# Designs tried in a protein design chat: VHH binders against Bifunctional chorismate mutase/prephenate dehydratase (pheA). Part 30

Target 1, 371 residues: Bifunctional chorismate mutase/prephenate dehydratase (pheA), of Buchnera aphidicola subsp. Baizongia pistaciae (q89ae5)
Amino acid sequence: MTLKNALLAFRNAINILDKNLINLLAKRKQLSLNIAHTKVKNNYPVRDIEREQMLLKNLTILGEKHFLNKKYIESLFSIILEDSVLTQKKWIKKYNLNKYKLEKISFLGSFGSYSHLAAQKYAKKHSKILTDKIYKNFSDVITSVEQQQSTYAILPIENQSSGLIIEVYKLLQKTPLFIIGNIYIHANHCLLAKKYTPILKIQKIYSHIQPFKQCSKFISLFPNWKLSNTTSTSEAIQHVAKENDNTIAALGNESYGELNKLEVIAKNISNKRNNITQFIILAQKKTYITNKKTHLKTIILISKKNENCEKIIRNILHKNKITLLKLKYYVTSKVLLEKIFFIEIENIYCIKHILKQFTIEIKCIKILGCF
Below, E stands for the ipSAE of ESMFold2; O stands for the ipSAE of OpenDDE; V2 stands for 0.75 times the mean of E and O plus 0.25 times the DockQ between their complexes.

## First folded at step 14 (VHH; framework vhh_7d4b_2)

Design R1 (from X5 with M108F; at its last look DockQ between E and O 0.35; V2 from the best seeds 0.00; counts 0 for: pae E 3.8 > 2)
Fold by ESMFold2, look of step 14:
Structure R1 (fold): chain B 371 residues (1-371), chain A 121 residues (1-121)
Amino acid sequence: as target 1 above (371 residues)
Amino acid sequence: QVQLVESGGGVVQPGRSLRLSCAASGFTFSDYSMGWYRQAPGKQRELVASIRSSGDWTDYADSVEGRFTISRDNSKNTMYLQMNSLKPEDTAVYYCARGYSYGDEYWFDVWGQGTQVTVSS
């Protein structure tokens, strides 16, 4: 009874201590969630091995002061630290999934078009999951972002063979949206098939009619191939990827083929040289301010009636030692000597100073993006 | 109301010429690329020619290059197709279209009712 009472007292004290230990672990876990929020905002990695090692060292020293074995403390806090890392990873994954599902990207075209591929490339470059929204003309694409129906718009601005896409530049003069980045798309058709597919075993090719026309010289080297038209090159790639058939191939984009685990059997098979299209991404000012870029560019559109604007622009840039990355224009009226200029310059710390000089000399400028 | 109205079709002998016109209304003509399509009986509609909004870039189907010339007059909101050295294979209904064209991509959203061209011998 007296021995039994002593044991019961010790066991009750242990129960109280265990409750306190659980409460402290719960509080520590909540702080890990707060840390995850801070790491997302500042783009810090979840694991900080140097921090973890310093923490374990300090805790073992503290534990030894309280007569606790060093290896026991290391083992205990290693478990606690691993749980903290897992908790932060789960929170960041959930946060990113919820954010990405609320954002849409608008473009002209169809599924599998180069605008769609540019949208996918932008999403991957920035680790985003975006919902596609397809429109019938460029003005509706831009309006969808102006009216907050979508977060981003992607539009072509230049094609290697046809030059500036003037229709888009006219819209850029009117929109309050900002350019937040650009994407380049190569017309790079590839023959795609399951891994270890010999080209001589291929009997049937899937694709949209346009790639068949664009690769006709290559296709003519294999007169026994059956050509099957699909709604899009992306559908062709998905079909070949899902079939367990080593006699079929798709004609389409290399990047999308690789995502579907297909192997490139042949590339650069188009009749003409690669045709490169430059796309821009537009967003509202609030989205532009919160977005980050790896490139430092300022894109300026100006409207001016006289041809001397180019000399003035070059003089201002030379005077300030600013690198001119790109200068293009198109003529709106030969009679009125009217041109509209598009320039890209390297972004610098004192962009406001440069804008002041432009305003003094040419008076009619619009900044389309600064990133 | 957006409208495209074709005219200038007819019956001609092989080797002769026709000029088609497309009058546009209800939108800012100079903001769009324009194109001509044709559809022969029992065949799919095909692009014949396209021209960008400023007129500084044109593209043609291989079957008509060198024989047909597309042009536009933005002050008159009108696009033209000059068809020279006509062949029986050019017999079709010709449609005017509004939209965008660049490189090998064509995105047309508004169409006319078409005008018949018949090349008979």
Scores: ipSAE 0.351, ipTM 0.760, lowest interface PAE 3.8, mean pLDDT 81
Fold by OpenDDE, look of step 14:
Structure R1 (fold): chain B 371 residues (1-371), chain A 121 residues (1-121)
Amino acid sequence: as target 1 above (371 residues)
Amino acid sequence: QVQLVESGGGVVQPGRSLRLSCAASGFTFSDYSMGWYRQAPGKQRELVASIRSSGDWTDYADSVEGRFTISRDNSKNTMYLQMNSLKPEDTAVYYCARGYSYGDEYWFDVWGQGTQVTVSS
């Protein structure tokens, strides 16, 4: 290996570590918000000097075990702690100003779901808190916001593999909530097993049927593996985590694996690398009314009965010089040739005028959001 | 009240066919994806087949693909599972479920009581 190649390899390794550090810091920040939430509810002070000192002491000791300079570790974690304190203070201040109700995010499923991941991502970015309640259906997720139990709802609307999530669109037709944002989550399947499990020792793998299908090429490399179906990837991971068996593994996401103390044995094992799920954020706030120049797009839902509905829609948009960003549809009735269109257009100030042009043979037209 | 009721189970010889039905009530059937699960003795519950709300998309477990057909009649609030070329390994309690499917995630919130399917010589 040339010196150049060696250096490159080391640099790459460092880059990977740096990314990991950032991810860890992000996770820590999220926890600090949760702590803030707990503290405010129980009227605990934000700063605990004794706790902080003890923490720093312990971390320095740990650093020394790894031959890290004490002052370096102290300095680093002092910065981290201060950031945590600031994060908490900021959140609590906002909370106390009664201006902002506990901004909770509702999502479908349990920890480890893609919805959860989406919610986490959004929460991290916007300093929000996730709900502790587990919702089992999309309707309940939406209802939680409608009833002001949560501030935001995160719902999937499209997956690259399975297509449009029609069930959510149907709900969007009925809900008074508005779409205020999007989140994209990449579904990266991993092979997860107990710590120090060699891949060649694996005898049986657990997963939902979809990940099995999605990772079929990888799985085919191990013809001796027994496949066992579970109801979810989460269940598969939990099963492996609970078992004292180092010959079993699960397909699932890395984050949930980590949460369950499993290690990634193999990464990027999907046949297709671009399994993306698009999530939307729903809220009660009408964002489309504010003609704010900051909004980039308007989302419209149109239900129409006609074979030429798409053409009509496109023509109307064209005539009005509206840029179409995205047009998706699903058939609700084959017999009636009824289609529901999900349309993303560039934000326009005169949306009401444009919408009036769609009145012919339209069953429903709704602005879903502007952001 | 939201309810799913399975029917059509029984005892059959290998190679024979059964047709399961799931009658849905208490909710808008056409708004939900539906699925069939099965649980054999000593095994975990597993997805057999799923169908989207509109019926335009179906998914099958590899073990049943080509032999089983899931369908639905939204006008009758009923989902079906045509099971052909039955094998002893198909022996299980079959459950109807309501829910959602997208990507690799399946979320079902309502289940039937199940119907027994036994394939034996």
Scores: ipSAE 0.497, ipTM 0.803, lowest interface PAE 1.1, mean pLDDT 86
ESMFold2 (binder alone), look of step 14: mean pLDDT 85; pTM 0.855

Design R2 (from R1 with S54E; at its last look DockQ between E and O 0.64; V2 from the best seeds 0.00; counts 0 for: pae E 2.7 > 2)
Fold by OpenDDE, look of step 14:
Structure R2 (fold): chain B 371 residues (1-371), chain A 121 residues (1-121)
Amino acid sequence: as target 1 above (371 residues)
Amino acid sequence: QVQLVESGGGVVQPGRSLRLSCAASGFTFSDYSMGWYRQAPGKQRELVASIRSEGDWTDYADSVEGRFTISRDNSKNTMYLQMNSLKPEDTAVYYCARGYSYGDEYWFDVWGQGTQVTVSS
């Protein structure tokens, strides 16, 4: 191995570790938010100096066991602790200002779902808390916000593989909630197994039917593998985690694998690398109606009974010099030729006036959000 | 009350056909994706087929693809599974389920009681 290659290998290894450190810090930050929530509910102070000192002491001792400099560890964790305190303070301040008792995010499914990932991502970004309640359907997720059990709902609306999630659109037509944001999640399938499992020792893999299909090329490289269907990728991962078998693996999300103490054996094993799911954030806040220049786009839902409805919509937008960002539609089975359009346009000040132009042959028009 | 009721199961010889039906009640049928699952003795429950709310998209397990056809009639609140060229390996309890599907995730929250399908010579 040339010196150059060796250096490259080490550098790559360090890069991987750095990424892991960042991920760990992110997780810690999330826990800090949870702590803040608990403290507020129980009227505990944000700062516990004694605890912090004890923690630092213990961490320095641990560092020494790993031959790390005491001052280095102290300095590093002091920064981390300060960040935690600031995070808590910021959250509490916001909590007090908004008198929002529960800024929770509701989502579909259990831990490890893509909805969960989306919710987690959003929560991290906006210093929110995830609900502990598991919701089993989209309706309940929405209802949780409508009933003020949660502040936000995260729902998928489109997947690059399966297309529009029509069921969510149907709910959007009925709910009084507004779309206040978007989040995109990449569905990256991994092969997950118990720690130190060689790929060549794998005999059986577990997954939902879709990941099997989506990873068919990769799987084809191992013709001796037995495929076993599960109801979800989460279930597959859990199954592998529970079994004392080093010859089985699961297809699924890396994050959930990690939560279940599985190791990634192979990454990026999907036939298509860009499987993205778009999620929307729903809330009760009507703040979108404000012509604030800060909003980038308006989302409109239009139901129209005409074969040329798309053309009509496009023409109206063009005539009014409105920039179309996205136009998606699905056909309803109840009425032949009826289409429901999901339209994203640039935010305009006089959207209400423009919407009046759509009244001809329109069954329904609804502003879903502006953000 | 939300309810799913399966029918059409039975005992058939290999190579024969069966048609399963699932009658839905207590909810807006057309608002949900539907699916068929099956569970064989000693095996885990597995997805057989799924269909989107409008019926414009279907998905099948590889083991049944080309042999089974999932369909729905929203006017009758009924989902169907046409099973052709049945094999002994298809022997299982078949369950109807209500839920959602997107990408690689399937979430079902309501299940029927199941109907037994037995394929034997």
Scores: ipSAE 0.553, ipTM 0.835, lowest interface PAE 1.2, mean pLDDT 86
Fold by ESMFold2, look of step 14:
Formats: structure tokens, sequence, C-alpha cells
Structure R2 (fold): chain B 371 residues (1-371), chain A 121 residues (1-121)
């Protein structure tokens, strides 16, 4: 009874102390968030084992001065330190996601397409996290950046086997967007099948007509294989992944096969090993800025010219000791002998002087990008 | 308002020829690749032929190469498929499609209603 009242008083005092302990832990957690801010800005690691060990040592000494057992303090603060590290990691992850959540990259394609791979390569190369926005045609991809629905567009301009993607070049003539970079993607055809599929058990191959043509020498090694056309390599891979059948395989991209849990049975099976697609990145002018002053690449459009424009271009570049990296063209009128040229040059300096020379000798010039 | 209208289908005897047309409207025809697909009863739709925006590159299914010729006239906004030496296996509904093609990727976003081609033995 009287012991019951004394015990109640002690329990109430403990409740007050526990409330204070929770408040101090909360304040410590808030300070850990401030530390996370500092670590992000200075690129410091979250975990510092040496600092943690020194802190535990100092806290143990302090605890002993207050009659607290060494192992008790070590255990207690080890838990607190692990929570601090976890809190900082979660905050940094959330901060990085919010920093990038409104930047979008637009492209034509699907999950696993070469445009998707190019977008991922661009993001990694420039340390960006971008949200993919997929469109059904190139015009909508470009419009999405013109209307500021997306920050970047990525578009193919040339494939080694099929040549210039003229449809994109026609859009480049119309758009005020700037080319701010290039990405190259290698076609890497692989034979893909479910796990533990022996190549000799395979009877039927699914793919689009182009991979069949590009891998015809390899396919000829297995004359009993039946070839089944699909509308895309992605469809072929999905079909094989869905079926529980170890007598079928697909020809397609290694990365998309892995995402669909297929194994690579054979790699590098293309007749020609260097089928490269070149992609460009478009952005609005105000988002473009560069520190790089050496070996700049400039892409220039020269349109509506019907005479010896190529010779003139080469002469201007030679006189100014400018490296010509690429010169490509397509014919717009065979009757009028009109061509549109796309040139890529590399120089040490800004091209203002070269542009003036081009303007004097050739008057149909548009700069598509410099980076 | 984007529209593709196929015509020229019909019934023909084996070994004969047929020409399909696809009239396009509601968009700038010369900005796109075009393609012909076909679907036989009980089979998946397959690419027959494709042609780039300027006619600068064409591609054909192995089963029709040498027999079929794809072409386009950008001044008339029309694509054609000349089908020679027709076989009963060519019997299908043929579809016109608009989009892009490069390398081993094809991205078609607009399709016609199709036209029937029947090759009777």
Amino acid sequence: as target 1 above (371 residues)
Amino acid sequence: QVQLVESGGGVVQPGRSLRLSCAASGFTFSDYSMGWYRQAPGKQRELVASIRSEGDWTDYADSVEGRFTISRDNSKNTMYLQMNSLKPEDTAVYYCARGYSYGDEYWFDVWGQGTQVTVSS
C-alpha cells in the first residue's frame, strides 16, 4: 500500500526521464540529417568507421565517470550510431530522387530498345537520374522538349547498316533545339533462351527479319532450325520468356534478355560486328552550357545547295586547319541536284570565325550544336 | 485526322501479279517511313516490306524478296507494293503502316484497315 505509493512515484519519475531521453534522441537524429546535407555537398561517405570507434571510446569513458557499465554504453550507442547511418542513407537517397524527379528524357521506343539504352548511357555518363518519357513518333519527342514537357530528347541520326535516319534530319531543319551530345550504341545480337537450355535442343528461333539477315552465317550452322518472324525483337524475347519450352530461343539484345530472365546461349553472332547506331541529345538553348574548350565538336547543316558545295566545305576546313570528323548528305531533288549536307567538325576554338567564312562562300548554313 | 487507306486487293490466280496502293493524308508523308504488313488466317502479323522516307532504303521479308517491290511517290502521298509471281502462301490481309525503321528496329504508330489479297490455286 505505502510501498505501492512509493513505487508509483518512482515509475512516474522514470516516465518523465524516458520522455526526456526520447526528446534527446530526436534532437540527435535531426543533427544527423544536417550532417547528411554536409556530406552530400562535399561528397563525403556516410559511414566513417574510425570516427564511430573513437566516439564509442569517448562515450564509454564518459559513461564510466557516471557509473555506467562500459559494455552497456557500447551496446546502447552502437544501436544509436547504426540508426544515424541508416537515417543519413535514407535522406540522401530521397534528396537525390527529388533533385532529379522533374528532369525527363524523351525518346521513341520501348523498354529495352536501343533508344532506351542510349538514354541510360547518357544519364550515367553525365551523372543524372532522368525519368523516361516514351513517345510514338520523332516529332512528338522533339515537341516534348520544345514545349518544356521534358528536358532532353534522344534521337537516332545514323545506323551503320541502314544509313542516315533522314526523318530525324528533316525535323532538325525545323527545330530550334540544340544538339548537346552524342551517344553510340552497338547492336549486339545474342541467342537467348530459358535457363539450362542446351543449344542442340533448340528447334525454333524467333526474331525480326533484320537480326535473321544479320546473323545468317551463324544460323546456317544449325540447318534444322525453323525461323519464325515476329514484329520486333522485343516481342520475340517476351514470347520465349513467357513459354515454358526449352526448344525455342530468340535473337535479340542481351540486356533485354537479362531483364526477361533469359540466358545468353551465344554472343557476338552477327555477320558484321560493328553495327552502330549514333544518337544525339537535344535540349533547349538555355539549358546548354559547357566548360570544355578543347576539341569541341560542331554539327552544321548546309541545305538547298546544288553545286560543288562539298569541295568548298573541304577547302574552307583545310585552309583553317579544322578537322573534318564526318561529312554526310542526302539528295532532296535529283532533278535540281539538291543535297543537304551534315558536317561534324572538331576544333580547339569557338567556330565564330569559321561561320563567317562559311557565310561568305556558302549562304545556307544552320548550326545544329556545339559540344 | 491521320489516315491510311489501302486499295488494290483482290482475287488472283497463282503466278499472276497485283499492285497495292496506300493513300496517306493528315500528315507530312515525306517525314515518315512506310511499311506493308500481312496477316494470314491463324498466323501472326508479319512485315512484308518497308521503305524509308525518301525511298533511300528498302527491306523485304525473305519470303517475298525478288517477287515484291515496295515504292513510294511523295508527291502523291502514296506508297505501293507490286506483287509478282503470287503464290497461295501470299493470301492474307495486307496492312499499310506509317512510322520509322532503322537497323533492326521498327516503330509503326498508324495503321490502315487492311485489304484482302487471295491467291486461289
Scores: ipSAE 0.441, ipTM 0.785, lowest interface PAE 2.7, mean pLDDT 82
ESMFold2 (binder alone), look of step 14: mean pLDDT 85; pTM 0.851

Design R3 (from Y3 with D62Y E65K; at its last look DockQ between E and O 0.70; V2 from the best seeds 0.00; counts 0 for: pae E 2.4 > 2)
Fold by OpenDDE, look of step 14:
Formats: C-alpha cells, structure tokens, sequence
Structure R3 (fold): chain B 371 residues (1-371), chain A 121 residues (1-121)
C-alpha cells in the first residue's frame, strides 16, 4: 500500500468520524430542546451550573480514560454546553414571546415511521418539537393543527414507488391549512439484526410485504430464509429487538433499527435505490400567500372535468409566461373524466388574476401554499 | 359510526374459490385506501391485499399474488376479495381495514370484526 493510499484511507476514515460527530451533536441539540420544553413546563431554570460542572468533570474523567487531554475535553464540552444553553434560551424566549403553545409537529404513525423520520428531520432543522401523540389517520393529523393542538402537520404526498398519495390530496382540498414547506425522505431498507449476527446465520426475516417486494433481489440471494409478514417495518424491527434470537432479522430503516439497538447487517438492499417520499408541511399561517421574493414556488390544486384539462392548464400558464415547475394529477372519476391537478409554479405577482382564467369546467381551484 | 362489515367467509375445499365482501359505512368510502388482512392461528396478522381510494392501484402479498384479486365499488361502499385456487395455508380470519398506504408504509385505523375462511379437504 503506497503512502498516498494509506493517507487517503485514514483521511476518509476521519471524514466518516467527523460526520458521525456532527450527527451526534445534532441529536444532542434536539434533546436540549426537549429539555427546554420540560423546563418551561415545570418552571425550571435553563442554566444549572452545578449540573454543568458535574457533567464537565465526568466528561473530563472519561476523556482521560481514552487518553484525551483534560483541557481539550473541557474546552470542547464547554462549547457544546454553551450551545445547549443558548438553544434553550432561544427556544424559551420564542415560546414566551409568542405565547404560542409548544410548536409541535404532528405526523402519522408511531415512532420509526417514515412520517416520524420526516417530522424529526424537520424538527431538527427548525428547532421544533414533535408531538407525543400518535395519530392514526391523516385527517386527525390535519385536525390537530386546525384545532391548534399542534403548529405543524407533516403529510406524505408522493412516493416514487407508489406514486401520488391521493388521500392526502383530497384532504388538502378541504383543509384551510397551507403548505409552508416540503421534505424528502429516502426509504432505504436495511437488514437489521442483533449485534454480531452473521448474515449467514439468519434463518428468518421479518417485514411488511412491501419491503419484501422491494428487496426481492437481495432476498433471492438467500433462498433458505423464511419470510414472515408483519403489519409494519416498525413492528418487524421491534419484534426482532424483543426476541432473544440471533437467527432472525428485520427489514426496515436504519434509524429505527438503531433506536431499537439493532445493527445494520446489510445496506442498500432495495431493488430500486432511489425510493423517495415527499412530505409537505402544513400550517395555519395565512402569511404564506404573500408574493415575497423569498418564496420560490406556489402550489395550486385544480379540479377539472375535461379530457383536455392538462392542455388547458398548460396553455394558460404559457400564455401568462408562468414557469411550470411540476404538474401531477390523478383521476378521480373515469366516468366523468375528472382529474385533480397538483401544480407547482414559479411565484408570480398576479397569481390571483391568473387563477381567474381557469373558469371553465373547474370544480375547484385552491392555492395550497407559497414557499 | 364508522363501521366495516366482512362477509363471504366459509369452509371450502382446496382449489375452490371464495369471494369476500366488506361493507363500509359511516365515512366517505372513496376517500380511503382499503385493505384485507388475515390472521391465522398462532400467527401474526398480515396484509393480504390493498387498494387505493380510486381503485387504480392494487398491491398483494407474495403468497396470494395471481390467486387473489382485490377490488372496490365506491358507489356501493364495498370492497371485495376474490380468492381463487385456495390452499390450506390460506385458512385464517380475514379482516377488512380502512387506511392509507404508500411505498412501504401502511396505516390502517379502522378494522372489521373479521370473517373466517377455512380451506380443508
């Protein structure tokens, strides 16, 4: 191995570790927000100097055990702690100023769901808190925001494998909420098992039927595996985690596996590598219909009864020199040739005027959001 | 009240066919994806088939693909499961469910009481 290659290998290894450090710091920050929430509810002070000192002391000792310099560890964690304090203060300040009920994010399903992952990702990015309530349907998720139980709702609208989620679009037609953002989640299936489980020792794998199908090529490499269906990937992972069996594994997402103390035995085992789900963020904020230069796009929903509806829509947009970013539709009635269009366009100053041009055979037209 | 009622179950010999029906009431049927689940004795409940709200997309468990057909009539608020070439391993209680499905995510919030299907010689 040439010196150059060795150096490259080490550098790559360091890069990986650095990424891991960043991820850990991000997780810690999220926990700090949760702590802030708890403190506010219980009227605890943000700063606990005694606790901080004790923590630093313990961390320094731990660092020494790993042959890390005491001052280095102290300095590093002092910075981390300060960031935590600042994060808490900022959050509390915002909380107090807005008398806003805890900005909670509602989503469908339990912990470990893709909706949860999306919500977590969004929360992390925007310093929000997830709801503790488990919602079982999209309507309840939306209602939670409408009733001001939560500030935001995260809903899936499209999946690369299954297409448009029509049920959500139907709800979007009715809700007074606005789309204020989107988030993309990669559905990467992994093979998850207890620690130190060799892949060749696996005898049975658990999953929902869909991941089995999506990972069929990988699974085919192991013809002796018994397949067991579960109601969800989360359930599969939980099952494997609860069992004292090193010969079983689950298909699911890595994050939830980790949460359940399972290890990734195999990654990227899906037949299609780019299974992405698009989520939208809903909120009550009316201010989103503003033609602010900072907004990139307007999302419009159009329901129309005509075979040529798409052409009509495109023509109108073209005539008005509006840039079409995305056009999706689904058929609501084959008999009536009714279609619902989900349209993303570049923000324009006179969108309301343009929408008035869609008068013929339109059942519904609605601006869903601008962001 | 939201309700799902299954019917059409029974005892049949291997190779025979059954048609299950699920009658929905108390909600807008066409706004939801529907699915069939089954639970055999001592086994976990498993998805058999699912159908989107519009009926334009269906999904099947590998074990039933090519033998079972899920369909729906939104005008009648009814979902169906045509089961052909039945096997003893198809013996289970079959449940109708309301919910959502995308990709590898399936969330159902309402369930029927189930109908027994027994395949035996």
Amino acid sequence: as target 1 above (371 residues)
Amino acid sequence: QVQLVESGGGVVQPGRSLRLSCAASGFTFSDYSMGWYRQAPGKQRELVASIRSSGDYTDYAYSVKGRFTISRDNSKNTMYLQMNSLKPEDTAVYYCARGYSWGDEYWFDVWGQGTQVTVSS
Scores: ipSAE 0.595, ipTM 0.851, lowest interface PAE 0.9, mean pLDDT 86
Fold by ESMFold2, look of step 14:
Formats: C-alpha cells, structure tokens, sequence
Structure R3 (fold): chain B 371 residues (1-371), chain A 121 residues (1-121)
C-alpha cells in the first residue's frame, strides 16, 4: 500500500512537470514567431547555422552540469530548433504572399537537389524571395517562363565530369528567352547516417551508381561494405532516414541529408574535388550592367557546316583582342560535318561591333545572353 | 500521348540470353536520355543501364557489367537491352524510362509498364 501511494505521488509530480514543459515550449514558439517578424524586416536569412551550432554546444554543456546525457540534450534541442525553423519559414511564406506579388523560379529536380540549391543561391545572390516551381522536364521549365507563368528558369548546361547537357542546348536554340546569369554548384558527396552511427559499425551503403564510382577511393578503405544501388541519391537518403538501423548509410549530397535529419559521417569523400555543374538563368528580358567597369560575359550560339568554323571564330576574336572564356561544340552530323558551337567571351559595351563582324563571316549566329 | 512500351521479356534458363525492346511514342525520342530499371519482388527498384540522347555515353550497374549492353536506334524510336549470361538474380520486372542525366543526376519522368524476366532452371 505504501508502494501504491509512492507511485501515485511520483506520477502526479511527473504530470505537473510535463504541463510546465508544454507551457515553456509554447512560449518558445511564440518568441520564434517574433523572431520571424524581425528577420523579414531586416532581410535576415531564416536559418542561422552559426547560431544553431553555438546554442546546441552551450545547451549540451549546461545539460551535463545537471547530469543529463549530452546525446539526449543534443537530440531534444535539435528537434526543437528544427520546429522553430519550420515555423519561421511557414510564417514568412504566408507574410510574403500577403504583402507582395512573388516572382517564381522554375527548375527540374526536387527539394534538396542541386537545381534547388542553385535556385536558392541565385535568389540569395540577388536579394530576391522566389517561389520554387518544380517541373518534370526541361521543356516545361522553359515553357513556364515563355508563357509568363514564372519569371525565371534555372537549367544546367555543363557538368565537369559528363560534359555538355546537350538536351538543354537543343532547347536554347529554339527559345526566345535570354541568359541573364549563371550559378556554379559543386557536387559534394557525403557519407550520411543516423545520429551517432559509428563508421566501423556500417555494413551497407545505399546510393546511385555515379556516387559509388566518384567515391571509389574512399569506399576502398572499407572493403567489407556491401553496396546497394538505388534509383537516385535522394531515395538512398530517404531509405536510411526511415530505418532504425545504425549499420546502414547513404552516399549523397549534404543538403538533402540535412533535410532528412541525417548526420554527415564523412565529408568531401569524392575522388576529385572539381565536379562542378554550371547552371544558367533564363528570363524574357535582357539584363545590362551599366555601372560595371569589368568585362561582361556574352554567350553566343553559332551553327555552321564548315570544318573551319572554329578557326574562323578564334581568328575573329584574336584580331579584335577579345578574350575567349569558353568554346564548346557538339556534332549534329558527321556526314555533313555539321557542328553547333557555344562560345563565352568577355565583352564590355562593344557587343554590336563584334556581332557585325561575326555576321559577315559566319551567317548562322544567335545571341543567347549578355550579363 | 507519351508512351513507353517494353517487350521481349520471358522465362529463360540460366546462361541464356534475352533482348528487351522499349518502343517510344508521343515525344521526340532523340532529345532524351533513356534507362533500364529493374525491380525484384520485395526489393527496391534499381538502375540497370542508361544511355544518353546521342548514344555516346552508357552506364551500367556493377551487377550487370560485361553481361548487358544498352543501345538505342533514334531512327526507330527504340531502346534495347541485350542481356547475356543470365543468372537467377536477374529475375525482375524490367522498366524502361525516359528523362535526363548528367554527372550524378538522373531524372526520369516517364516510365513503361514493365516486362517480366524470369531466370530459372
């Protein structure tokens, strides 16, 4: 009987403490909304990684002083911080929809994909708040801007390991849209697993076949690992995130791992550091930089049947002392010796002079952008 | 309108060969990368092979390297998978897919209904 009374008293005390915990969490959430209001007024980013890392460190130290496990405190406040970030993002999105007409950016991909990261990087670089519009194919991405359903499109044009994305260049030949800028994204493969997963306990790795090839030197350090192919790196990350298993990991990008609450077990594990994807931004209006004294970049499409087209291009640029930043081509017909050239040159305000000379010597020319 | 139709599946003894075909319609075939995926019962779908729009770049899963060959005929709007030296572990439903690929990115938006391949003695 004394045992029954002690248990009841302890349970009542716990119930009181739980009510206090809920009240404190509610008060914390209200402060997060006030922070979101302040961030929108001062154009601060929603997520502040430096502050979050400092807060978790300080809370872990404080928790250990009160005899609480550091893993427990880290896990608890990680959940609270993620909820705060999501609450702030939702509030700011609703606020912006009510206050402004928001511009839209279209791309092929998913949340957490490199195209999504490129869109975010473009928005941040130009101090814009953009609504993401995700499409299944490149033609729909371009059409969305042609039909003014979106303001911008972002598309990849070249990957350092696999070369030109010819499918995009074929669309560029046909579209009236202009290139108004570019963004570079470095592919950065990470080993991702559940929190507190020891690397020596890992037995099975999930990923797409390309990251396995690109990380082969790192993988060779662990010859007992079993490799399991998936349809995408995002699928691999989602699978590991859903399982309660500390013997599995995924190879993929850090950003998508973070979205799925995985931890980075190893970073920068690719054989080569320099797998960079170049993205371009398309819009209906030309962008001119009137205050800039540095050379502008111009991307020009040249379609020509002559074998000497590359030599003609280089001669024109050399005679006019124009720096050739990039020259790429793909073959449309080996039998007819047909090529399509894409060149990037430095240009200030003399573009009309150069274009006139190109037009005289090379008939099939299209300006894709100047920025 | 956009359609991918697989054919050529069947039941075959280990060590034998099959050739899968994927007929494409309703889009410009030569503007897309293509791939073959497979899914065994109770397993996740996996990439078997991929081929870029020009046919100049192919990629294969480790489990089929040296045994399978992907190809395409853009004049016939058809992709193929030649499967040699078949093993029981190759038993799966095989799907063709249309999309884009570059670097470590694969984005397939249209899928076929699949064709069954069974390798048993």
Amino acid sequence: as target 1 above (371 residues)
Amino acid sequence: QVQLVESGGGVVQPGRSLRLSCAASGFTFSDYSMGWYRQAPGKQRELVASIRSSGDYTDYAYSVKGRFTISRDNSKNTMYLQMNSLKPEDTAVYYCARGYSWGDEYWFDVWGQGTQVTVSS
Scores: ipSAE 0.449, ipTM 0.769, lowest interface PAE 2.4, mean pLDDT 81
ESMFold2 (binder alone), look of step 14: mean pLDDT 86; pTM 0.866

